# Designs tried in a protein design chat: miniprotein binders against a2bj90. Part 11

Target 1, 235 residues: a2bj90
Amino acid sequence: MSRSARRKTSALNTVLRVVEVFASIQGEGPFTGTYSVFVRLAGCNLRCPFCDTRYAWSLEAGKPLGVEELVEEIARYEPSLVVITGGEPLLQRHPLNSLVEGLESLGLRVQLETNGILPAPARDEQLWRVYHVVSPKDVPVRVPGAKLHPSWVDYARATGRAWFKFLVANEQHVREVAEYVAKLGIPRSRVYIMPLTPEKLDMKELLELHSRIASLAVKWRLNFSPRLHLLVQLP

## First folded at step 9 (miniprotein)

Design GA15
Fold by ESMFold2, look of step 11:
Structure GA15 (fold): chain B 235 residues (1-235), chain A 84 residues (1-84)
Amino acid sequence: as target 1 above (235 residues)
Amino acid sequence: SPEDVIREIDETLEKVWELVAKALEAERRGNLEEAERYQREALELMRKAAELARRIGHEELEREIREYIELIERLIEIIREQRE
């Protein structure tokens, strides 16, 4: 087979390990409020203490799905946005690029959520053209093994398609985030701070925490991200 | 000291994920032999990290590292399935 035909044959057999596919509202970051289909990929290269999707940590939690079949399933929802999340989706980089190609061929807008340990997309990757929300875990509290790959900052500057989102609980955390992003040269317009929510908060506590972190965002001239899905009780 | 060993583990994990990144890129380009080689190198380093965690008695970190070992082993299997 020719190189082109060999690549097509490989893409046709490309499989993703998928934990779940569901419709909801994007509750975080720059696309907050958008009717979305979430594709949760299995496998993660971190063990974050407050992860609320621990069920996606093991690659074995995912069922194998062919990319073409997955594209068809996603399309049936008629989403305004496709959010690829996980675990850490970039662990399945090759078939993920095939999924992105399929979704973009249907005109579907794609956003990826990543912890940023694995490198940003190269120019020849289908992922180069999608939106990325990068959540570094080496600040304000370092998770072992977490190190933001420097290519994400370069990618954000080159493309304008990456934002950086940080979980914070208090002003000390916000100060650390502000110092971190300034050191890396990340413009504040690309930075979101988001409430670090304890596992079980009632609605009053959720609103109070949102208010506190939003006020800090204004004070420190950073963007604020809600956890809107928690406020409206959606998955 | 245990603190020095924890720092060594942390640095080792960073190196592991760099190797995994190289493996994933090789896999994307169709270089499956190279991809497996990088993953096996990552696996060897991760096993060393597990032994370091065991040596200092850090049970939580050791369990997390064992889960990463399982992840890398599964990634190797996926590469091998593509070769078959």
Scores: ipSAE 0.876, ipTM 0.949, lowest interface PAE 0.5, mean pLDDT 91
Fold by ESMFold2, fold request of step 20:
Structure GA15 (fold): chain B 235 residues (1-235), chain A 84 residues (1-84)
Amino acid sequence: as target 1 above (235 residues)
Amino acid sequence: SPEDVIREIDETLEKVWELVAKALEAERRGNLEEAERYQREALELMRKAAELARRIGHEELEREIREYIELIERLIEIIREQRE
């Protein structure tokens, strides 16, 4: 192996397939309202019917970007939070750990969004130290191939750095979520229910759905997540 | 029945993602030969799932599974580039 080939192989360990990088607010989950930079990684191991970001499903939707250059780009936004999302970001696990290391070295707070099929971080991973919002897709309506990896519950208990977010449309869905999280031993303080927004809702319908799901969150003593970015018309 | 085949596909997909998880862990530890072996096993199971979907005429599921085949093929390419 030539010297150039070895350097090329090492550099590829620091490359991510990135669909987009943009500033907005975090509209969902425990960090709702935070000025954030979103890093959308390509590739997904699910094909959810209600996915808002189908354009990120293929790994080919992303362009290769060096981790060091990506850290510099993110830092220029001066974010209060860096949200790593996708597709499913954990498919690019190795270079993702390098990105997290770079962001943490600059004192930037990081949150990962994942469907939870791939395991939670190990203690020796850079991802161990960041926040995670896990959106299981096996309840209330199962997506084929979706199964929450049990390590996420263990991780949440050990670290306090994971929350579980579920899309719901009605009280039957909320009941199913409540039964699911009780069975898995997920405390209600770690659970968010969020409106399942069908296509082509006008603002009045969107607000009405938010009101209904928020009322159910109170009734069932669960946390409520808005889709705030939709309400304020941000990406 | 078609319902039994769909359940088999679902279980096969779960196993595929378990193998991908093992491949990602092997890759993280620098065991690239092992990582590739897990991904190729995952690919073989995914091809089985695609054939099951085709047999029952489930066009949408078959299309989705073939997209997963492309994903796993790219993951193998990434591992092989690191091994060079």
Scores: ipSAE 0.879, ipTM 0.949, lowest interface PAE 0.6, mean pLDDT 91
Fold by OpenDDE base, look of step 23:
Structure GA15 (fold): chain B 235 residues (1-235), chain A 84 residues (1-84)
Amino acid sequence: as target 1 above (235 residues)
Amino acid sequence: SPEDVIREIDETLEKVWELVAKALEAERRGNLEEAERYQREALELMRKAAELARRIGHEELEREIREYIELIERLIEIIREQRE
């Protein structure tokens, strides 16, 4: 392949389909409370019935944005963290590596959120350097086609930069998570359980659910992730 | 049984995402022809899954699978744009 063909492929690898960019507080996982810029990428390989961002499922829901332009936009917010989320960000893996490179060049910390179906980053990818919160969709509520790729366990062990976040509604779900992570050899210190929130909970119900799941986290010796953004009414 | 068909669809979807993963890796290596081949194989499996869902009358699942077909078709288009 000629040097010219490699250059053309490099230019197309610099466009992401982006649904939205916004500043907020990270409400979930190990970085809860961090002032963050969220980059929601378009396209998802799942149709989770509990998804709160269904508008991002289609690739066509996102606008094509250049990586350089996106880096500049993100930098203007002066974030403490850049959170790459969406449908499934790793569907745009190639330009996403370019985005990470740009962000890291500015000294910005990056967290990826992924469903863990697609393989973890390889050592030669820019994505290898960032933090990952993997949200498996095979346990406790199985979404069709969802299977955690084993490479995420290996990545977590190798780098210390991955955590696993599970949506739970009750103690049975927490038990299933505990069994699942034990079977996979995932250290409990890297496991978060988070309330599975139906769309129509009022604030009282939401708080009660958080309280119940947090108590279960203590009982089962797992980390608890709030839905902090919902509790404080942020995006 | 419809339950067996649903299980078959689930297993098919898992295989599809494995193929998509292979395509993304091929793309990373600069082998766009291989990437397109994997995506086309994924697309064929998704079309079969949609037909299975249709046969058992699971309209919601058929709809979801059709949306995945559209996703993979778009991924193929992106690969093609890179080859030109």
Scores: ipSAE 0.841, ipTM 0.935, lowest interface PAE 0.6, mean pLDDT 93
Fold by OpenDDE base, last read:
Structure GA15 (fold): chain B 235 residues (1-235), chain A 84 residues (1-84)
Amino acid sequence: as target 1 above (235 residues)
Amino acid sequence: SPEDVIREIDETLEKVWELVAKALEAERRGNLEEAERYQREALELMRKAAELARRIGHEELEREIREYIELIERLIEIIREQRE
């Protein structure tokens, strides 16, 4: 390979398709309440009927951004956490490892949001070092093609840097999640249940749903994730 | 039955994502030829899944699978651009 070909491959391996970059509060999972920069990547390998970010499903919904430029943009916000989300961020796995390397070099904490279909990071990936919130889409509502890759359970045990977040609407869903995580040997301390919010809930309905699901979390001895950003009307 | 075909499509999609995962690993390792091969295998399985959805008249599922075809085609283009 010529020096020119290596430079071109190096340059292309450092481009992400990004839908949006914004600062907000992490509203979900173990980092709820953290001042965060969100990087929403384009492209998804699922079509969840309850998805609130359908605009990110196509790779064409994202603009190509260089990793270095993106690191500089993120750093300007002085975030307490960088949240990498989107459709499915791991579809851009190679340049995503480069992004993580850049962010970690600045001492920034990184959290990935993933559907868990693609394998967990290997030990030689930069992604191995970051936090992961895995949102399986096979339980309680089965999305076609959704299967939690077993390596996420192993990664969670090996590193302590993974949590599992499940969308639930009722007690039957919570039961199914409890049975599922027990079968997979996922510790309950790593499991979050979060309200499955249909589109067009008003604030009263949203609060009532949160109260119901939080009560079920206590009953079933699972962690509760709010949708805090919706409750406080942040992006 | 249509239900059996839907299950077959679901299993096919699982295999597609396994191939995509292998392609992404090959890409990370700098083996772009192998990455493209896995993505093309994934694409072919996805086309078969679309045909299965069409045969049972599941228009929504066929549409979703076609969007996944477009996704994989774009992933192949990204690999090709890295090979040039």
Scores: ipSAE 0.850, ipTM 0.939, lowest interface PAE 0.5, mean pLDDT 94
Fold by ESMFold2, look of step 10:
Structure GA15 (fold): chain B 235 residues (1-235), chain A 84 residues (1-84)
Amino acid sequence: as target 1 above (235 residues)
Amino acid sequence: SPEDVIREIDETLEKVWELVAKALEAERRGNLEEAERYQREALELMRKAAELARRIGHEELEREIREYIELIERLIEIIREQRE
């Protein structure tokens, strides 16, 4: 690669399309309860009917932000965790690796949220060293085009830095998730089931659903993920 | 049957995202010509998927696929900006 091409590639990897940056509590998965800064990246390669962040689907929903400025903004919150989410963050793979490099240089702990369609990090990526919560959309109900890339299971085995989170509404869904993870060889200790919330639930219904899914998690020996931010009314 | 066409669309989408993954890796490594080739192949397949959805009258799926076409077109423009 020529020097000119390398320099233009480097300039691109310093800008991300960002929908929003905000502080809150990580409400889901293995880091539930952690004071976090969320970075929502624009663009998605799925159109899930149950998505609650549809405003991030278009790449044009994001504003271009320089990685260096973004790192400084995040650091000012003094987060215990930086959660990179979206849309699908891996669509902006190269500048995302630059962001991760900057955050790691400050000693900040990073978690990525992904639908797992695009491959797990390679060993030479900065993303290799961050934590990942992978939410496959091919089970219990398949979203068109949603196929978990097999590299995520290999990555989880090699690094211990990936967990798999599934939205479930009932025991039939849990049974389907259990069969799926067994088929792929994903250990139960890496699996979370989480309440699939219909669009219009009041707080009592939300708590009842949490109770039912938590009971199923115990019955099926899977980890339970709340949607804690919804229960405590945080973004 | 419409079910067979929907399955074909689903498989096509899977292949599209595999091509996009290859394009993103090529872009990360600075291989911009290769990255653009993968994205244009992905775009061609996505256009075929859109026509299949139109043929069976599946309006919601066709709309979603056209949004993916816009995404891939934008990704190609980003590659072109790096080359200029």
Scores: ipSAE 0.878, ipTM 0.948, lowest interface PAE 0.5, mean pLDDT 91

Design GA15
Fold by ESMFold2, fold request of step 20:
Structure GA15 (fold): chain B 235 residues (1-235), chain A 84 residues (1-84)
Amino acid sequence: as target 1 above (235 residues)
Amino acid sequence: SPEDVIREIDETLEKVWELVAKALEAERRGNLEEAERYQREALELMRKAAELARRIGHEELEREIREYIELIERLIEIIREQRE
């Protein structure tokens, strides 16, 4: 194979279906407030009724982009964090590992957002080294087909690079989350509760909900996550 | 009852995603024949889930499952492109 033919073959094997790439602030979880580039991958293995990114559900919603080209595009933003999200990014696992390799070779810090149905990274995957925010969808509001893969708890224990984030609207939801994480052996220090924002909510209502959920986080000794991008009106 | 069928669909979906996980792992290891076999088994189960949803007239769930069928069909196509 010529060098040109080798590059063509590699590029064909390292294509991701990407819905959008944009700069913003990470508004949720342990990296809240960080200047980030978001890479939204197409395809999802759930149909959550409260999903705010339904446009990413179909794999066909994404445009095919070569991993090398994507790395170059991301690097031009000079991000402090690269957030890989979607749909469910782990559905594109093979080329995703290639993307992570490219980003890490440039010293870029990477966080993945996942619903946790597909298993945690193996030790020999590039994904092993990135940070993960896992959002299980079987509590407090169960989505059909949702089941957190048990490897995520093992991964969190082994690496310290996974956190678990739950959307809650009230104290009953918080109680259900607390019971769930205790049953699975997830330490409270790795758990975030975050406001479940209804379809329509004005700023006053949004602030009131944040205040209530933050107070519950303190009461239940759990970490609180805002939805900061909503509060400051960023994408 | 319809509630029993919905529970069966939920359990079937869980099994489908377990098979997809096995397919993705096989693909990562370069075992493309096994990866395709797991995805086709997942597709067969998903089609069963779609039929169950149709039988109880659950239009929204049936629509969602048909979208999952399309997803798995595309995943199989991707594997076959690598094999060729």
Scores: ipSAE 0.877, ipTM 0.948, lowest interface PAE 0.5, mean pLDDT 91
Fold by ESMFold2, look of step 23:
Structure GA15 (fold): chain B 235 residues (1-235), chain A 84 residues (1-84)
Amino acid sequence: as target 1 above (235 residues)
Amino acid sequence: SPEDVIREIDETLEKVWELVAKALEAERRGNLEEAERYQREALELMRKAAELARRIGHEELEREIREYIELIERLIEIIREQRE
């Protein structure tokens, strides 16, 4: 590849399609409660019926932003955690690795949210050092096309930097999740169950659902994830 | 039966995302010709899935698959911009 072609390729690989950047509290999973900047990338390889970010499904929903510009924007918030989410962020894998490199060079802690269909990071990827919350969509209720890539389990065991999060509505769902993670060899210390929250819940219903799922988490010896941002009415 | 066709679509989608994963890995390693070939294979399978959804009259699934077609087409364009 000529010197000119390499420079052009580098410029193209440093652009991400970004839907939104905003500050809030990480409301889910192992980093619940952390002051965070969310970077929502465009494009998704699933069409989940319960998705609350449908506006990020199309790659065209994202604005092209240079990685350097994006790193500077993120840094201005002085976040304790940078949460990369989407759609499915791993669809933009190459420039995403560039973003991670830039964020790590500033000492910023990064967490990725993924549906786990695309493979876990390789050892030579910048994403290897990032924390990952993987939300498989093939259990308890399967979304068409969903299949957890087996590399995520290997990655979690090798690095300790991945957790698995499942939306559940009742005990039957929890049983199915428990059977699934046992079959795949996912340690229960890495598993979170989280309330499946319909869009029309009032606060009392939301609290009741949280209580029910938290009780099930204790009963089944799994970690519980709230939807904290919903409880405290943050974006 | 319609259920058998839906199962075939589901399996086809899984294969499509496996091909996209191979394309992304090829792209990461600098193998842009290989990356484009995988994406074009994925696109052809996705078009088959769209036809299957149309055959059984599953309008919502067909619409979703058409959105996936647009996604893969854009991913191919991104690779081609790098290849010139």
Scores: ipSAE 0.869, ipTM 0.944, lowest interface PAE 0.6, mean pLDDT 91
Fold by OpenDDE base, look of step 21:
Structure GA15 (fold): chain B 235 residues (1-235), chain A 84 residues (1-84)
Amino acid sequence: as target 1 above (235 residues)
Amino acid sequence: SPEDVIREIDETLEKVWELVAKALEAERRGNLEEAERYQREALELMRKAAELARRIGHEELEREIREYIELIERLIEIIREQRE
């Protein structure tokens, strides 16, 4: 391959389709409460009926942004964490590796949010170094096509940089999660259960749901993830 | 039965995402021709799934699968742009 062909492939691997960039508090998972910049990437390989970011499902919902420009934009916020989310960020895997390289070069910590359908990072990818919160959609919510790729379990064991966050509505869902992670050999210390929140909950109902699911987390000896941003009315 | 067809569609979706994963891995290796081949195979499976959904009259599922077709078509376009 000519030096010119490598340069063209490198240039196209430097553009992400981005829906939005904003600063907020990480409301979910192991980094809850962290001042974060969120990068919401466009395109998703699921159509979850409970998705609160449906506007990000199409790749066309995102604007093309250069990785270098995006790194500069993120850096201006002076974040304690950069959260890469969206539809499914790993659909843009190659330019995402370039983004991670840029962010890490500035000493920024990065967390990826993924549905776990696509394979975990390989050792030679920049993504190997970042933190991952995997949100399986096969259990208990059973979104079609949402099968967890086995490589995420291996990645979690090898690196200690992955957690699994499951959406739950009741004790039966928590039971199914407990059985599923036991079967896969995922340590409970890496498992979070999070309230599955319908669109129409008021603040009282939201707090009651959090209370119930948190109590179930204690009962089943699992970690609890809030939806903190919803509780404090941040994006 | 319609339930059997839905199960077949769900299994097809799993296969599609396995193909998309293989395409992404081929891109990582710099084999854009192989990547495009996997995405085109994924696209063909999705088109069959859309037809199955249509035949059983599951309009919502058909719409969802059509949106996935559009996604895969865009992924193919991105690969093509890298080959030029």
Scores: ipSAE 0.786, ipTM 0.916, lowest interface PAE 0.6, mean pLDDT 93

Design GB47
Fold by ESMFold2, look of step 11:
Parts: structure tokens; sequence; C-alpha cells
Structure GB47 (fold): chain B 235 residues (1-235), chain A 84 residues (1-84)
């Protein structure tokens, strides 16, 4: 089939519900500081009380977009990294794999953000090849129903393409994270702790939270994740 | 619902008053961990109050619980320091 015929057939079969697409800096985790395009997918399987993206919880919050058009829109930004986030992106797993295929065909580097409740990618999925930052919500922040699927640890070990990022508010939380990752066999080099940052903090409070959690990261020999976008006032 | 809001408001006010005492005692000790417990409690308690004023009771309750846990940890450490 011609490229035009394949394109028409693909567009008819693959649609994502997208809340927003925007350029910014990746402010969290191992890729902090990277010029990125964020694609926020609609739908979430959690209702975290501290969530700062509640507008993405409902699948109906997303506008239906064809994968081919979305790939073209993303490419126009000339990103160094494409960050797929949400809600929970894996709720739209099938068309998400199509998006990843399109982005990879253009040589674009992709990172997924997930709460880890749904299983890690299978070897035959396009998602197998991308980077993942997994943010479990059962420990230490204790969101009900947020149990990390065990396949993520196996995936991280098999591929080296997953990291685990935990919101923490104090040293007790950091202790809980350390115990949790040790129990699961997750090496410290793959673990990030990040300050739980309420909305509308002033800059002094933001810096204090960052400073305290960073100090605890050093004390407990864990990686530290800032929320850099908050410090530099980017989306 | 009105009773729940009234109880939340009272609980926040009580935590604010207790925290003032904890902050003052923490300064006198010079203990770094105690001062951080008090400061973190203050940050999350202010967040609880802001969420409450916006009518987000779920978020308010979450941050209030965090603040209360930090206040209790600070009180426990204060008792340990008094026994020395």
Amino acid sequence: as target 1 above (235 residues)
Amino acid sequence: SEEIRKRAEETIREAQELLKEVIERAKKTGDEDLQWLARLAEIYLRAAARAFQKGDLEKAEYYLKLAQELIEEAKELLEELKRK
C-alpha cells in the first residue's frame, strides 16, 4: 500500500483523548532540565487528594485527536524529549502504542509517566522501548487502591529503562520509601524522592521543602528530584 | 456537611495554636531535626488552611493529617530532649 493509503487507514483506527500538548522543561526525575513537549492524556484510575492535574481525571476531559496529527503537532516543537503524562496514560494503552511508534519513527525520544498500577510493557509493545518514570502512590502517600504492579520491577531490571519516583513530605516518609524499595529489590540508583508540594506555596516555602528533601536524599543515599518547573514558573 | 466543615475549622485552629508553642520551644532547643519538624508542620498546615478556604475539604484533610503527624513527632522529640 502507498504511504497515503496506509496513513488514512491508520488514522481511522487510532485516536487518543488528549487534554493538552505544550512545550516546557521536564522538571522532575532523571531527565530534569530537558526541553520537552508534554502530551497530557485524559483519564486516571486514581483520585489522589494532592493531585495537581485534577482536570485530567475524566476521560471526557480529553479531545479526540488522531495519532498521525498528534505526531505532526509534536514534531513541530522540535523537542529533545516527548513526555507522555496524564491522568494515567496507560488507560489508553492501545492508541498510546501507536503514538509511540510514530514518534520513534521520527527519531524522537519518549518518556512515559505512570502511577504503575497497570502492568509494565510487554516485549512486543512499542512502549517496551521508551523510558518510564514510575510514581507509586501506595507508599508513602497512601492513596487507596494504588498498589504498584510487580511487573514494573521486572521491567526495570530487564531493560534499565525505568526509574521510581516517590512524593515525600518528611523523614518518616523517606524511611518508608527506603524500606519499600529494599523489600521490592529496587536499587537505590533507580529511586528518586521528590517534595510533596502543595499548591500556592511562596518561593521561600518551595525552597525550604526542596532543601529539606534534598538533604534527606543525601542522608538516605537516594536520588533527589526537584520540581524545577515550579521554581522557574513554567507549566 | 456543615458539622464536618465546622469540625475541620476548629481542628485547624487548634493545630495552629499548638504549633505556635512547638515552634517557640523548638527554637530554644537549637535542635535541627525538631526545628525542621516544626517548619514542615507549618508549611502543610498553611496548605490545609488554604485548601479549606477554597472549599477543597479532601485536600484540606490530607494536609491537616500530615501537619498533625509532624506536630506529634515534634512533641515526642521535645519530651525526649527534656529527659536529658
Scores: ipSAE 0.800, ipTM 0.912, lowest interface PAE 0.8, mean pLDDT 91
Fold by OpenDDE base, look of step 10:
Structure GB47 (fold): chain B 235 residues (1-235), chain A 84 residues (1-84)
Amino acid sequence: as target 1 above (235 residues)
Amino acid sequence: SEEIRKRAEETIREAQELLKEVIERAKKTGDEDLQWLARLAEIYLRAAARAFQKGDLEKAEYYLKLAQELIEEAKELLEELKRK
């Protein structure tokens, strides 16, 4: 293979389409309360009707950024966690592995947010080493075209580095989640339920919804994920 | 299509009327869970109406369906409370 072919293949694997990079508190899942840099990647394989980040659905909504430049930008924030999110980050799997390698070389912890449609990381990927919060969109919210890839259950069992976060509105949704995870053999300790919050809730409605879903989490012996960033008015 | 939009608007109006009836009945029972279901249905129905006004029919239909499910759950609970 010529030096030119190696440079072209290296260049394509070293550029991400990035919508935004910002520092905040992780508001959701097992890392709630962690000071984090968020990297929102462009492109999504779903069109969830309830999506709050619709501006990230197109790949063209992101700017091309080099992995090295992005690692340097992230490192300047001195984050306790790097959260890679977006539309669907795994649409950019190849340069994402290079990003993870760069971040881990600096001793930074990485957490991926994914809809779980694409296959889980393989053992030879840098992504195998990071934490994953998988947000299925088939249950209970039934987004068309959403299906959890079965490899995420295997990855969770093999590594202990995956959690499953489900959007819920009521007790029926919580029941459906409990049945779904039982059928898949996902331990309840790895399952989070989170309020399905529409846009422009007032603080009273938001707090009441959190309280009701948290009570259901206790009743059903599941973990609760807040939308902490909405409660504390952070990004 | 204009027909899909009109049908969505009619369905939102029907859901609003049903929700008003459920809210008024819920107030009379004093049941906190029933009152919560009614408020929750209202939250999603307002989200549906806002989406519809913005021309986001997919979002409107999604939240409308969720509001309808909650209205039916509230009606079932109302009938259970009457039998006690």
Scores: ipSAE 0.814, ipTM 0.923, lowest interface PAE 0.6, mean pLDDT 93

Design GX1
Fold by ESMFold2, look of step 11:
Structure GX1 (fold): chain B 235 residues (1-235), chain A 83 residues (1-83)
Amino acid sequence: as target 1 above (235 residues)
Amino acid sequence: NPDDEDDAQWLLKLARIYQRAAEAAARKGDYEKAIFYLDLAVELLEEALELLSNPEIRKQIEQELQTTKERIEAYKKKLEEQK
């Protein structure tokens, strides 16, 4: 007869502070146009002046949700992509790895959006296997406290699962990005430039800004990211 | 140089878009956002000046640049009072 017993383990790492869950289109970066479910996690380690999601800065803005319940909620949307964003999702790294495990067990593709201050995933993390769009905030926009952790470049080289996205307004910003990525050894194929769009642009202004930044991307041989959700008026 | 003139006109237009965004932010009391957009506008105005040689046009842009810098300082004061 067996005397071994499995104890049920409950840990704080199974809870995430979640601001919102919603379906939309991924409007930015390499997965632009993909039917996605967005999971916005609470908390941020930056206070970017241009941030359009300031309501996610405080951990108090998030509702505590169990990872299992969250996976079930996400699955009901039947997404083609699950986008984990925030605030800064890596502030909740431990339960985030549990969420990724649950989503991957259902065959769901996951992309993380991060400002890159906290380190890239280690090989033994579930996050190692997901896609990452890293948006450094120290160049050209120079947000106080921003600094890309060097592990993201190593991670991108080792896995091919990270891209770097930069907000730009003009050619001088693009030049700064080009110099920055060259110094860090980030290949052009992994770099996206994206229009820095203020609120309340009319459609003509929005399209003209997109056109100008897209032309710069071609000139500088960088990838262009739209803000497609703004063009098609989705969240 | 027609390309420089087109680029300069776009830079001026974009600077004014950011100035408008800064004004909207300031009306809501968000002086951090307002200052950020005005700093961008200053950069764009300075770049436009590098592309233009007409003294009268340059004088007008230099005046706009100075008033924009004064607005930045006014908003910095308001931001400090808001803390």
Scores: ipSAE 0.821, ipTM 0.923, lowest interface PAE 0.8, mean pLDDT 91
Fold by OpenDDE base, look of step 11:
Structure GX1 (fold): chain B 235 residues (1-235), chain A 83 residues (1-83)
Amino acid sequence: as target 1 above (235 residues)
Amino acid sequence: NPDDEDDAQWLLKLARIYQRAAEAAARKGDYEKAIFYLDLAVELLEEALELLSNPEIRKQIEQELQTTKERIEAYKKKLEEQK
């Protein structure tokens, strides 16, 4: 391979399509309450009807940003956690591994948010070293084309750095989640249920929904994920 | 059971929240999102009917369920007309 081909492949691995970068509190999953910088990547392999970030579905919705520049931007916020989210971050796997390498070199902790359709990180990827919150879209709600890749279960067992977050509306959904994770051999300690919230909920309705789903989490011995950012009116 | 009645009333409330979300989506021409939330409302109404014992309340919820199903079919037709 010529030096020019290596430089072109290197250059392709150093640019991300980024929708937004912002600081907030992680509102969901095992890191709820953590001061975080969010990096929302562009592009998604799903079209979830309930998606609140539809503006990120197209790769063209993101701006091209260099990995080095993005690392510097993130570092200025002095985050306790860097959250890589988007549509589906793993659509940009190669430059994402470079981003993770840069962030970890600064001692920054990284969490990835993924729909779990694409394969889990391999041992030789920088992504192997970070935390992952996998949000399956095949249970209990069924998004067309959603299927959890089996490698995420293996990754969770091998590393202890994966959690699974499910959207639920009622007890039947919680039952379906419990059966699904039991069948896959996912430990309940790694499972979060989260309220399926429509847009523009009243705060009273939002709180009541959180209370009901949290009670179901206790009943079913699962972890509860709030949507804390909605409750405290942060981005 | 008083707990069943409280649970049923919550499910009915949540169904109506999703119905409002569906109507808001339909007003924007997002019939896929509207159908999604109405399907959730149907599930919740059906679950509430399992818990409800009052015949008059049951009759009202059965009517609401039927109306919701008819609305789903109407939105499916509109979604097909957009293709």
Scores: ipSAE 0.854, ipTM 0.942, lowest interface PAE 0.6, mean pLDDT 94

